# Designs tried in a protein design chat: VH-VL binders against Laminin subunit alpha (LanA). Part 6

Target 1, 191 residues: Laminin subunit alpha (LanA), of Drosophila melanogaster (Fruit fly) (q00174r1585to1775)
Amino acid sequence: SLLKHVSITTPEFHEESIKFDMWPVPADEILLNETTLKADFTLREVNDERPAYFGVLDYLLNQNNHISAYGGDLAYTLHFTSGFDGKYIVAPDVILFSEHNALVHTSYEQPSRNEPFTNRVNIVESNFQTISGKPVSRADFMMVLRDLKVIFIRANYWEQTLVTHLSDVYLTLADEDADGTGEYQFLAVER
Short names: E, the ipSAE of ESMFold2; O, the ipSAE of OpenDDE; V2, 0.75 times the mean of E and O plus 0.25 times the DockQ between their complexes.

## First folded at step 1 (VH-VL)

Design p10 (framework fv_prolgolimab)
Fold by ESMFold2-Fast, scan of step 1:
Structure p10 (fold): chain C 191 residues (1-191), chain A 122 residues (1-122), chain B 106 residues (1-106)
Amino acid sequence: as target 1 above (191 residues)
Amino acid sequence: QVQLVQSGGGLVQPGGSLRLSCAASGFTFSNYAMYWVRQVPGKGLEWVSAISGSGGSTYYADSVKGRFAISRVNAKNTMYLQMNSLRAEDTAVYYCAKEWGYYDSSGPFDYWGQGTLVTVSS
Amino acid sequence: QPVLTQPLSVSVALGQTARITCGGNNIGSYNVHWYQQKPGQAPVLVIYRDSNRPSGIPERFSGSNSGNTATLTISRAQAGDEADYYCQVWDSSTYVFGTGTKLTVL
């Protein structure tokens, strides 16, 4: 319910709008083991022109826990089992959402139709931009991490992607001791 | 006003090296992927190489992989193509080109440099 | 990488409609861009993402893409349209250009 029908535009030679919806995903609890998060989700019936996302939410609302993600890596694997004949959809690959800002990342390399796709994003300001296409300062980036509500991971790339599987989601944390994340935690996936 | 200004071409012997430069102005250079495209005189266009806005990811056509190296210095708004172990078949006009959209990887090339002739002969 | 095949040459009479094709297996599932190149000049983008025109490109230029064929259509052909035309697709992390078509305006 947090983000539905959100529009992202770039202030460039050609005006583009990227609209996306949150698709229903079961609210599964994910056990953090050591400094990693594992998830295995399946998103079905994604045959719309609009991009769709998997949502990941941290149940721990301690501000210190959020900043421990800075400098870590988000990695995940997508597997597509049908629907490769549709047009490519233009959309960001990762969205960091807080009440103050939404920051987006678009990877240069995108999935091929016939192979699993593994993406890795280093969680630093230089890999993200504002939804208006502006660079992000360290201070602004840290503000988003301190009040992070959701991390969105892109679920569809082609107009007729009917079945998408998300697996092997890893979020490494930079410093357990400094941020009080030295014990196993639970995270929820939001719709 | 977007401009891409190229330099560094010329005549070189087989096995030699050349470095091409592409100086950009009129846009936030670090936000756009950049490309090299070549064209043998009288023939078609061939994509050669790509570099992401940050410079962290580079890609090459199989015909040049291991011999050419693309790089950029965002503080100078300049992209380079280092060409090593040059062959007669590398003789072409080389164009630099700009991705049209912020951080886009599937878009068209909206602006092109004027082209730089590279001739490889003995 | 997909192979994009274009006719070597197409002729059109002044004021008539030219059609330049770009053939490729399942090309309708890709976004096709088109470039115009005049002798001694760098290419110029004339159509992007199948059917969209950049600012400054006249309405006479249009595009379509379905099945195994993408088409660039130039209505009311003018002498200044004489040029080489190239189709282009993005495939994962690389770009592929078509073989090119020389358009002659009679």
Scores: ipSAE 0.015, ipTM 0.607, lowest interface PAE 7.8, mean pLDDT 76

Design p11 (framework fv_prolgolimab; at its last look DockQ between E and O 0.04; V2 from the best seeds 0.00; counts 0 for: pae E 12.2 > 2, placed apart)
Fold by OpenDDE, look of step 2:
Structure p11 (fold): chain C 191 residues (1-191), chain A 122 residues (1-122), chain B 106 residues (1-106)
Amino acid sequence: as target 1 above (191 residues)
Amino acid sequence: QVQLVQSGGGLVQPGGSLRLSCAASGFTFSSYWMYWVRQVPGKGLEWVSAINSGGSSTYYADSVKGRFAISRVNAKNTMYLQMNSLRAEDTAVYYCARDLSGWFGELYFDYWGQGTLVTVSS
Amino acid sequence: QPVLTQPLSVSVALGQTARITCGGNNIGSKNVHWYQQKPGQAPVLVIYDDSDRPSGIPERFSGSNSGNTATLTISRAQAGDEADYYCQAWDSSTAVFGTGTKLTVL
């Protein structure tokens, strides 16, 4: 994983669109190592109900389009700690943010506290919705991929989240990881 | 404990100006959108203005656009509403409010200031 | 300028269930939030995202939203529930409030 541009953001909604307010945390504080990102919530409100996301601007940012990601899988491992009194935060797990649109994915399986959670999201329209919860056509989905700017991965699932680690983020191509035997990589990342 | 404490307001003649302040405490002010909402006495609530967390984006209701200016100084945990060219119809209790986002892209207000009465009258 | 439509007033007997409606075209496709306001006080959020309760709000308060109507339900009404209630949504880059409902507890 070659994570070059990373951020932590909180979604801001306006006119049925998403804007992301970046945390004032420098990238070097987010990058724990070459494969792991860290979000420290201890500097925030203990009972903050807002979701936060890791913004992943890897090698993908250097591409003119990301249509090749279609049919591939976004994979990552998430681990977080939290207090005992917080509530579950309802929010998407993954956000595809393009120049002109945003699509959201909510996984069936959700992470638990203090336990590593590995997620895989197939990059197809059926796994995503508009912000308003509407289905996405293949054509519209491809447009989002074409103009993809950043992938946001959820950083908190509960109030009173303390620390979140996001690791082993990979975007595979066209089911390369079928049956768990494929290699993980960021799209267009040099090996 | 989240608190929003307002100040300013009062009586002003039409065409006059007032500046409202909203001092925030008990939370990371710079992380939240803030809003002004007004209420004519005995009437309903009306959205007036909004400002994003960093202050780079501001929004106004059509009724106040061009006359009101929202701003914030995060280092002071304070939001302001500069009201110019005031009209009689601007008479209202003005509230500052903190935003919180629901997950279908819509905002609501989870904490409110105590309100400040602005009276525009000759 | 858009406004959500609420009944001007609703009366409920002590201990009974009050329902306050908020009407809007296809409002069910939006998230609706509710505020309680007592005389001389600022509004207080009582329901958000159609049906979620903030901390400290009694379970007696519940919300629903479908079609063209959102509903705030207050079960086992208490004297302290007497207040104005406003629904709110987001539309056209603005927060839109309902016309407000005066709830009287008899």
Scores: ipSAE 0.011, ipTM 0.565, lowest interface PAE 9.3, mean pLDDT 87
Fold by ESMFold2-Fast, scan of step 1:
Structure p11 (fold): chain C 191 residues (1-191), chain A 122 residues (1-122), chain B 106 residues (1-106)
Amino acid sequence: as target 1 above (191 residues)
Amino acid sequence: QVQLVQSGGGLVQPGGSLRLSCAASGFTFSSYWMYWVRQVPGKGLEWVSAINSGGSSTYYADSVKGRFAISRVNAKNTMYLQMNSLRAEDTAVYYCARDLSGWFGELYFDYWGQGTLVTVSS
Amino acid sequence: QPVLTQPLSVSVALGQTARITCGGNNIGSKNVHWYQQKPGQAPVLVIYDDSDRPSGIPERFSGSNSGNTATLTISRAQAGDEADYYCQAWDSSTAVFGTGTKLTVL
């Protein structure tokens, strides 16, 4: 099932690469309810100084490739419980991970620990960079979408974060098979 | 040597328009987020606008939202600030500034242009 | 929009240590950056990410950030350190600057 492949990971960022472990966890540990995922750092041995991510495996996109996501919007909402003396962790907000390449997006808006944070990312090359900060060509971007394995959504922004909830994850798809009129579809995590 | 060279300031009537330019050299312009920060003479600094490295995402302070438009042409290593519906309170020295390339530490200004004075008065 | 609070002015004797504070609720959970501005000139980054120095900035400049107060420390003050100093942090959807501090070297 879809849920058996939900993960939480703490990647190690290097100038040209990412190293990480994706460990499957029981669905009842991560799934809070039908539309919400939970990352409870008090139940895990995590490094307080490293960024953590929800790994989303989206089986609702075209299984042959994810090119139809180009030009669409990824939107999601985060709710935090954080420690009072934790420092802000500098890290990308969204990572598109393929077999041979990773592209990152950093949002200008910083979340508040006392309020829900809704983020929206338009899935085009000009909103992403390589890990080293280089611009991405459309050809390179399309290659990543074609072989997309995981979308990582950031789970902590401060050291000593206790619990983070991820909800309302949607990805808008463009339908090019219509009669020349674009139609958008929304995909929800948990199916 | 990193350089940001500004132009386009001047005197303008309330309700008027003006466009500022910031020409970059000495670094890979297309890899960096860029900003506009202003300073009323004798007062403090105020962030105005931000644009991502590819130019597709723009952000504005509430005081200028809907009136100012930030843009960039990476092929020309140049960033712009189009200012419309100018008000007396927009009178300030405007600085362009660069952030760190990449995704680590992209929330500070490591190099600044020389500044361009914009005066809005009748 | 919120602003970070700094003292209006700080005086320091030549060769002594100056400390400029930057106050904000839970500022210790944010990364604080410091800028030096001399009359008629653009600001210059002197400290970033709380305590790191850009290339070319003397080791006399240091920073700290904890709780509700960030501090820029200038040891062995020189006449050339006389300037306005601004702290800056990211707050939700905007960059916020401190009210500024004029440092006078006596």
Scores: ipSAE 0.012, ipTM 0.594, lowest interface PAE 8.2, mean pLDDT 79
Fold by ESMFold2, look of step 2:
Structure p11 (fold): chain C 191 residues (1-191), chain A 122 residues (1-122), chain B 106 residues (1-106)
Amino acid sequence: as target 1 above (191 residues)
Amino acid sequence: QVQLVQSGGGLVQPGGSLRLSCAASGFTFSSYWMYWVRQVPGKGLEWVSAINSGGSSTYYADSVKGRFAISRVNAKNTMYLQMNSLRAEDTAVYYCARDLSGWFGELYFDYWGQGTLVTVSS
Amino acid sequence: QPVLTQPLSVSVALGQTARITCGGNNIGSKNVHWYQQKPGQAPVLVIYDDSDRPSGIPERFSGSNSGNTATLTISRAQAGDEADYYCQAWDSSTAVFGTGTKLTVL
């Protein structure tokens, strides 16, 4: 398929950094098909409150695309099942991870159990914060985009999440190229 | 002292427009998500709209989508609600409110404006 | 919009303990906040995150949340506690307020 490597990780949030523990799950159990990733939580303890994230960017061959993402949108669809006797997990929905920095986004709209949820995140500094919750300057934001290594997308929202599917992940580019359009896909799918 | 001072209410006919303002002081306005909540006189509270700290993302209750537009000018410490195609059911006291979103479990309205009445009547 | 159910009214004798409930399916999985609103005034936050109290709110205000019910408790009720009280939680795309409870101090 178009994507060579995907991951699922569990973060530990520190004051100004994130430490990620990658799940020991082979990529062919994560990448179900050309349009869909799966995270299987059924082996977790039922009250495990740790957030987990899909990592999707490291399959990109041309790093020039990342600067042109400013002003564009990250779009994705989530669909998950969970039990009902657990608490909501408070965590960022999207993490932009670069060599030395991570920026976080929390969306106002949140998914519900067993309901497809399509999200759009405008890739501008005003939608992101530092790990410690501080504003991000445009200059610092652009440096993160320049050195971007991974986009993490949250995989669970409740302590009893069972299975989450992530599909239709796109990074729509801003209207800065001479072609008049720019669309950047992480998963191979025709729109 | 944190203050949210509102203006712009009044009487308008159905189909008309109004713009509400909420002027902030006593805090770093650009670090906060801002909200509009309304209350029909004698009734309960209803969330109307939200805007993130930078103003790039806006959200609306289904009852007002396509008719209302929230905006902010951080250099002026001011948020606005443009209300178009007003209906009788939009008659309410409108409050602006503040919350600092970093984690959704903390989402609550810790400071409110004084409220402004919007009356939609023929 | 989803609605959190509160009793229409609650009465309490002066100096006694009032309890105001906020009902929702599995509301114990949500963080619940409480507001006091006196006539002609804007709401005031009195409890957040189920049980935490903002600065300036008396210690006699407390909260709990489990199962299908969140509860605001007002100990040693005073005449000045007479007000409308609203619970609030967040549902995926909206702030959801309770139906409101009028507290009468007898």
Scores: ipSAE 0.005, ipTM 0.523, lowest interface PAE 12.2, mean pLDDT 81
ESMFold2 (binder alone), look of step 2: mean pLDDT 90; pTM 0.908

Design p12 (framework fv_prolgolimab)
Fold by ESMFold2-Fast, scan of step 1:
Structure p12 (fold): chain C 191 residues (1-191), chain A 126 residues (1-126), chain B 106 residues (1-106)
Amino acid sequence: as target 1 above (191 residues)
Amino acid sequence: QVQLVQSGGGLVQPGGSLRLSCAASGFTFSSYAMYWVRQVPGKGLEWVSAISGSGGSTYYADSVKGRFAISRVNAKNTMYLQMNSLRAEDTAVYYCAKSHYDFLTGYYTRDAFDIWGQGTLVTVSS
Amino acid sequence: QPVLTQPLSVSVALGQTARITCGGNNIGSKNVHWYQQKPGQAPVLVIYDDSDRPSGIPERFSGSNSGNTATLTISRAQAGDEADYYCQVWDSSTAVFGTGTKLTVL
């Protein structure tokens, strides 16, 4: 195993925190649960042998007819807004693993010092036909992570970058110490 | 200004070797993927190779795989193309080019080539 | 390897609209980039991601891409638009250029 330590915190997303940025998409069309009108992300720990699911992205992948409104484009972009807190960011790259080697480029931007960061995921291959919204097994999750070069960008230090190998990576998505260190952490992922 | 300046071309015999250089200025070199594209005089453009911003990933056209090696030294803002076992069909003007998006905003094997060097003629002839 | 087919040449009258096509199987699912090349010069990017213009490229240049055909449109053609034009896509980590089109402004 190339991963030594991984800590994953599940964020709670609201309907307005998720957008397709290549086209404006009404928030009511992105709701994961139409009864509660909100999205919830739950991930099992990476040491768990059970399959992992990502609620919002699983919903979107299972709604291929909705995504086909963007048909013909090689790039699909999903924006996650961190909200006022901005502490929790999850890279959804493991959902996009497929036998056709679908590539995901994850990027982040802070529009201004006082605005929340926006998490952006670019799906650079438009082959949604090979991405079926199925659950990702622990083995597939670990295989994707082994292939990635991880770059950390700190929101409060947006010009600071930490480049490391996966074997030395602690994926910290929360700042429990409230000391400002890692409070708004970014994960940029390259293959 | 964003600029790419090339050097290292010339006349070489079949089976010989040559190294091309591409010096970059005016942008954060390590944040952008780089490419080599060639053109036989009077003919069309042919992609040759790509290298990621970090240098960790390289790709080659089938016609040059195993003979050419792309590399970069980010501390020197310079990219190279080492050409070995040269053939007559490798005769062309070679251009270096930069990815349009940086590594945070796009993916280099889907990107456009927004800035090009002036070109370097390589002639492989007996 | 996929082939991108362009007409060998296109003629347009000064001030009129030129259209240069790039044909490829399912090219509408790919991001198409367009380059202009004048004699003795390096290529210049004029359109990226199907329809976006780089800074400095006049609004007369536009692009579209759907189905099996991508199109570069040059409105209000000027003498300085005479050049070779190439479309380009990526196919599984390989960049592929079109066969090229020579544009003549009459």
Scores: ipSAE 0.000, ipTM 0.458, lowest interface PAE 18.1, mean pLDDT 61

Design p13 (framework fv_prolgolimab; at its last look DockQ between E and O 0.07; V2 from the best seeds 0.00; counts 0 for: pae E 16.4 > 2, placed apart)
Fold by ESMFold2-Fast, scan of step 1:
Structure p13 (fold): chain C 191 residues (1-191), chain A 122 residues (1-122), chain B 106 residues (1-106)
Amino acid sequence: as target 1 above (191 residues)
Amino acid sequence: QVQLVQSGGGLVQPGGSLRLSCAASGFTFSSYAMYWVRQVPGKGLEWVSAISGSGDSTYYADSVKGRFAISRVNAKNTMYLQMNSLRAEDTAVYYCAKRGYSGYDWGYFDYWGQGTLVTVSS
Amino acid sequence: QPVLTQPLSVSVALGQTARITCGGNNIGSKNVHWYQQKPGQAPVLVIYYDSDRPSGIPERFSGSNSGNTATLTISRAQAGDEADYYCQVWDSSTYVFGTGTKLTVL
């Protein structure tokens, strides 16, 4: 299935770049059902400070020009299994990764341990920064979208996160450069 | 190096309005979220509002929602707090403050302005 | 709303160690930051991320955070350390400050 292209990875953040951990998290086959991905951290070491991400951009999306996503919204829902504690990890919530550069977004509202978290990120340059925290120009933002390889969605928020479920992933198309408008549904229930 | 210089403030009657300003220098203003934090004389610190580096996102404490409006003009390196429908409980020294980390952290305040006293009384 | 409780006052003799606590449910899972405020002045960051020091803050300032208590430790206390101290956390979508502690150096 298409979802076999999705993985869990643990990136390393350097001053100007991002590098993927040589030792990926144990949860490589993570499809729980047709509408939900599961990341299972029960076998990670206690106090593991490394952020982990769902990589959700599949092969079909990688072949297309993603400039049509400009001005659209990425929305998703995370649900965490209770019965854990540990230090809060500081890391970006969404990473747009291309061979040109990586751009990061951190939402002001963060998840609480007891409730599902729904995030919505408008895909415009003013909502993203370089890894070093610098603002992004429209031209640089469009270059990243044009050659977008992966969208990373954060999978853990605490050192002792046990299980994270990702569902209801949508990417809307709402830019002036797009020929068509609409919505890509990924891990969503149909209505 | 980094400086935050505040202006505005003063005595206003209940129900009145007042605008505070915070002029920044010594860092790339548009790269950092900015904040307002207040302190009732002799009491503790209370967060009031936050604004993203671009100015597109604003956030407010429940006690001021609908009455206060935070804004910024990045070309002028200046942030504002427009305070409307002021109450006696809003009497405090108001500080502007800068986000501690320019990357992806909203967590702390690394530099503070000198503070501006706002007194709401009849 | 979470509450961070600090002692109202702490006294320490010159050259001795002061400890200022910040109590909160499961505060050890959060990142705690500490501010020093002298009379008539704006707050100054002295510790961030539980134990890191900003440039210019002497090493006699240190911090820890575990369980339900975060602690600011000031070793070899000096007269210039007299101030109010506040702990602070970012909690989901808001900022919570401690009740504040007045440190007196004898």
Scores: ipSAE 0.422, ipTM 0.778, lowest interface PAE 3.6, mean pLDDT 82
Fold by OpenDDE, look of step 2:
Structure p13 (fold): chain C 191 residues (1-191), chain A 122 residues (1-122), chain B 106 residues (1-106)
Amino acid sequence: as target 1 above (191 residues)
Amino acid sequence: QVQLVQSGGGLVQPGGSLRLSCAASGFTFSSYAMYWVRQVPGKGLEWVSAISGSGDSTYYADSVKGRFAISRVNAKNTMYLQMNSLRAEDTAVYYCAKRGYSGYDWGYFDYWGQGTLVTVSS
Amino acid sequence: QPVLTQPLSVSVALGQTARITCGGNNIGSKNVHWYQQKPGQAPVLVIYYDSDRPSGIPERFSGSNSGNTATLTISRAQAGDEADYYCQVWDSSTYVFGTGTKLTVL
């Protein structure tokens, strides 16, 4: 399984850095099955209105070259529930966390309350920014991919989120034989 | 034990107004969203309105938007449905219902009131 | 507008097993809840989250949900089980009820 090393974290955003506060939840509790992660905001009695993220490591660790992800798509499905009074939480949808840097992506399309949400993020520098909101050069982006440690995927979009399931996580790589036609090969989480 | 006791309703002419009440007990009222669901006699169930525990958020079915107003007074453990500009098609038994609680979802109703008949007729 | 389709009626012999279906596009991806309503009474929750049973509801009541169909199963049917049954989901910021099924115990 590509989801052996998983975590749930709450980021602490600073001007040029992110500190992650890991939830005291064991990986086997986060893993609902081989393809689905679960974040429970209620049973754990987390009285926090800050954003939370799933941390995914295994896929990257099993790759010979993280740079090969360039031009591909990160795809995933979120299913979450929340109360009525929750306000929208402003935060990135995806965070690429490397040894020395963090890049953030905010999707144009946002999930609706209490509805499944499927997202695709093209792994290119134009879709990402520094924590401070600055553009990222291709060179810097490639360095982040080279030293990539964790991909964080947002788990909550509103206050009073109850439970979130993350499923069908894929990294679709650009097909080298496609001659720029936009074809991709799928590298999916093991099921 | 959870109890929802309804009052109000009755016969009203088209264009008229009625107010329904739902008195709750047996649980922390302000911690739960409350709902109104109606049922035409001999027909199915239709969600009408919802209100959050705090009362800050209200929701309405398209069929009643602009005409009905849901509210609650948590200090009195009571929820209300103000129905204005009533139409014949609003004729139904109206139920108040409580949101079920779990760590997973708010998508069900675990307790229901006894129902109140609203008849709109000339 | 999502629609949950139920059979109009289901008949079961006393002591036998009744199955009431609730059809919906990809309903297996949603949480389905079931309500029992006897004549002249308010609905009563009998199954929530596809298969969970509230306290006080007999073990004879069970539920499942996969694909495009959720099913309420009532084993060892009793005369008291005769009622209307409704499935329900949360969908697109609204609550959707099934069309309802009348269960007759013969």
Scores: ipSAE 0.020, ipTM 0.575, lowest interface PAE 7.0, mean pLDDT 88
Fold by ESMFold2, look of step 2:
Structure p13 (fold): chain C 191 residues (1-191), chain A 122 residues (1-122), chain B 106 residues (1-106)
Amino acid sequence: as target 1 above (191 residues)
Amino acid sequence: QVQLVQSGGGLVQPGGSLRLSCAASGFTFSSYAMYWVRQVPGKGLEWVSAISGSGDSTYYADSVKGRFAISRVNAKNTMYLQMNSLRAEDTAVYYCAKRGYSGYDWGYFDYWGQGTLVTVSS
Amino acid sequence: QPVLTQPLSVSVALGQTARITCGGNNIGSKNVHWYQQKPGQAPVLVIYYDSDRPSGIPERFSGSNSGNTATLTISRAQAGDEADYYCQVWDSSTYVFGTGTKLTVL
């Protein structure tokens, strides 16, 4: 059921916070199959420079603790098309959103239009920053994981993005026991 | 096999209304933006309107804005164009079209309906 | 409204090579698509993204795009190639079609 509660949203970044406005589209128009999401930008105004994000990771009733993800990896594949005349959109690539705050990640490698792009983000505080761009302590990072509500993954990179596919999203879990039995979890719909 | 089957054309007086239909098959209809393109007989092509896969976003050429309304019913695999306040200059063959799209291609129409003639004359 | 300029007509002898041009300022920075339209029929995509062929289009259809000119080339022209041909780009929030070229096969 991990992808049953998916969304697309347009954030407004403030100095210390983010406001998310969800797109008014049903989840079954976002979820193309068990491993692939779609965001359709084809009728945005040409000058719309706002970044948009896929929201993944179900909010489980009274089960918000994701501390076991510390040290694991978030992996995903993006593919999008866009017009040639649009400007590049400057925005974070991944946002961890919790009850208390949000942390952002920007990868050095960035996708090119019309080319599949696979990314892997190690879930440790050194890969994330506060909204204002400041370092995050491990304690504060673990607090975000404890009360994690949503993982947001950027859906557009150019002003005139047409359609973006997000596929093969998974989050590996680090196992603090050193026997190598760590569990991989796949963000997919239930069978 | 992708198919777009149109209906609803005809002769109408200036100021009148018509509704065009485009029934789709052979692809996941709700995943694709759909388009109307028109052609004055013996003349070139002109884009008219577009609608997002969900139907929540619509777009119009300036020449028809405020007079035409595009819509879709995804459960019926059908797109519509409601044309109101028709003028002689709206006389054309109207095509529905699907944008070419496999996640890798942009900016072209890979499948077209058969066209339907709309004639606006007194 | 932006305009892509095409010659009004082009003639080609059977078995020879036809070239149809599509002119626009800096069109080489845009993706150009081409459609064939036979009398009384809907347009059919023959070239997309400057030079790619959809499945079912013979390789004697080819395209190029650089500078201010995109070109559709039809080698070994056949009687069945007689049609109108349109180039097309996408810009901003609209699709822009060329003025159209009537190809006559003699």
Scores: ipSAE 0.000, ipTM 0.435, lowest interface PAE 16.4, mean pLDDT 80
ESMFold2 (binder alone), look of step 2: mean pLDDT 91; pTM 0.924

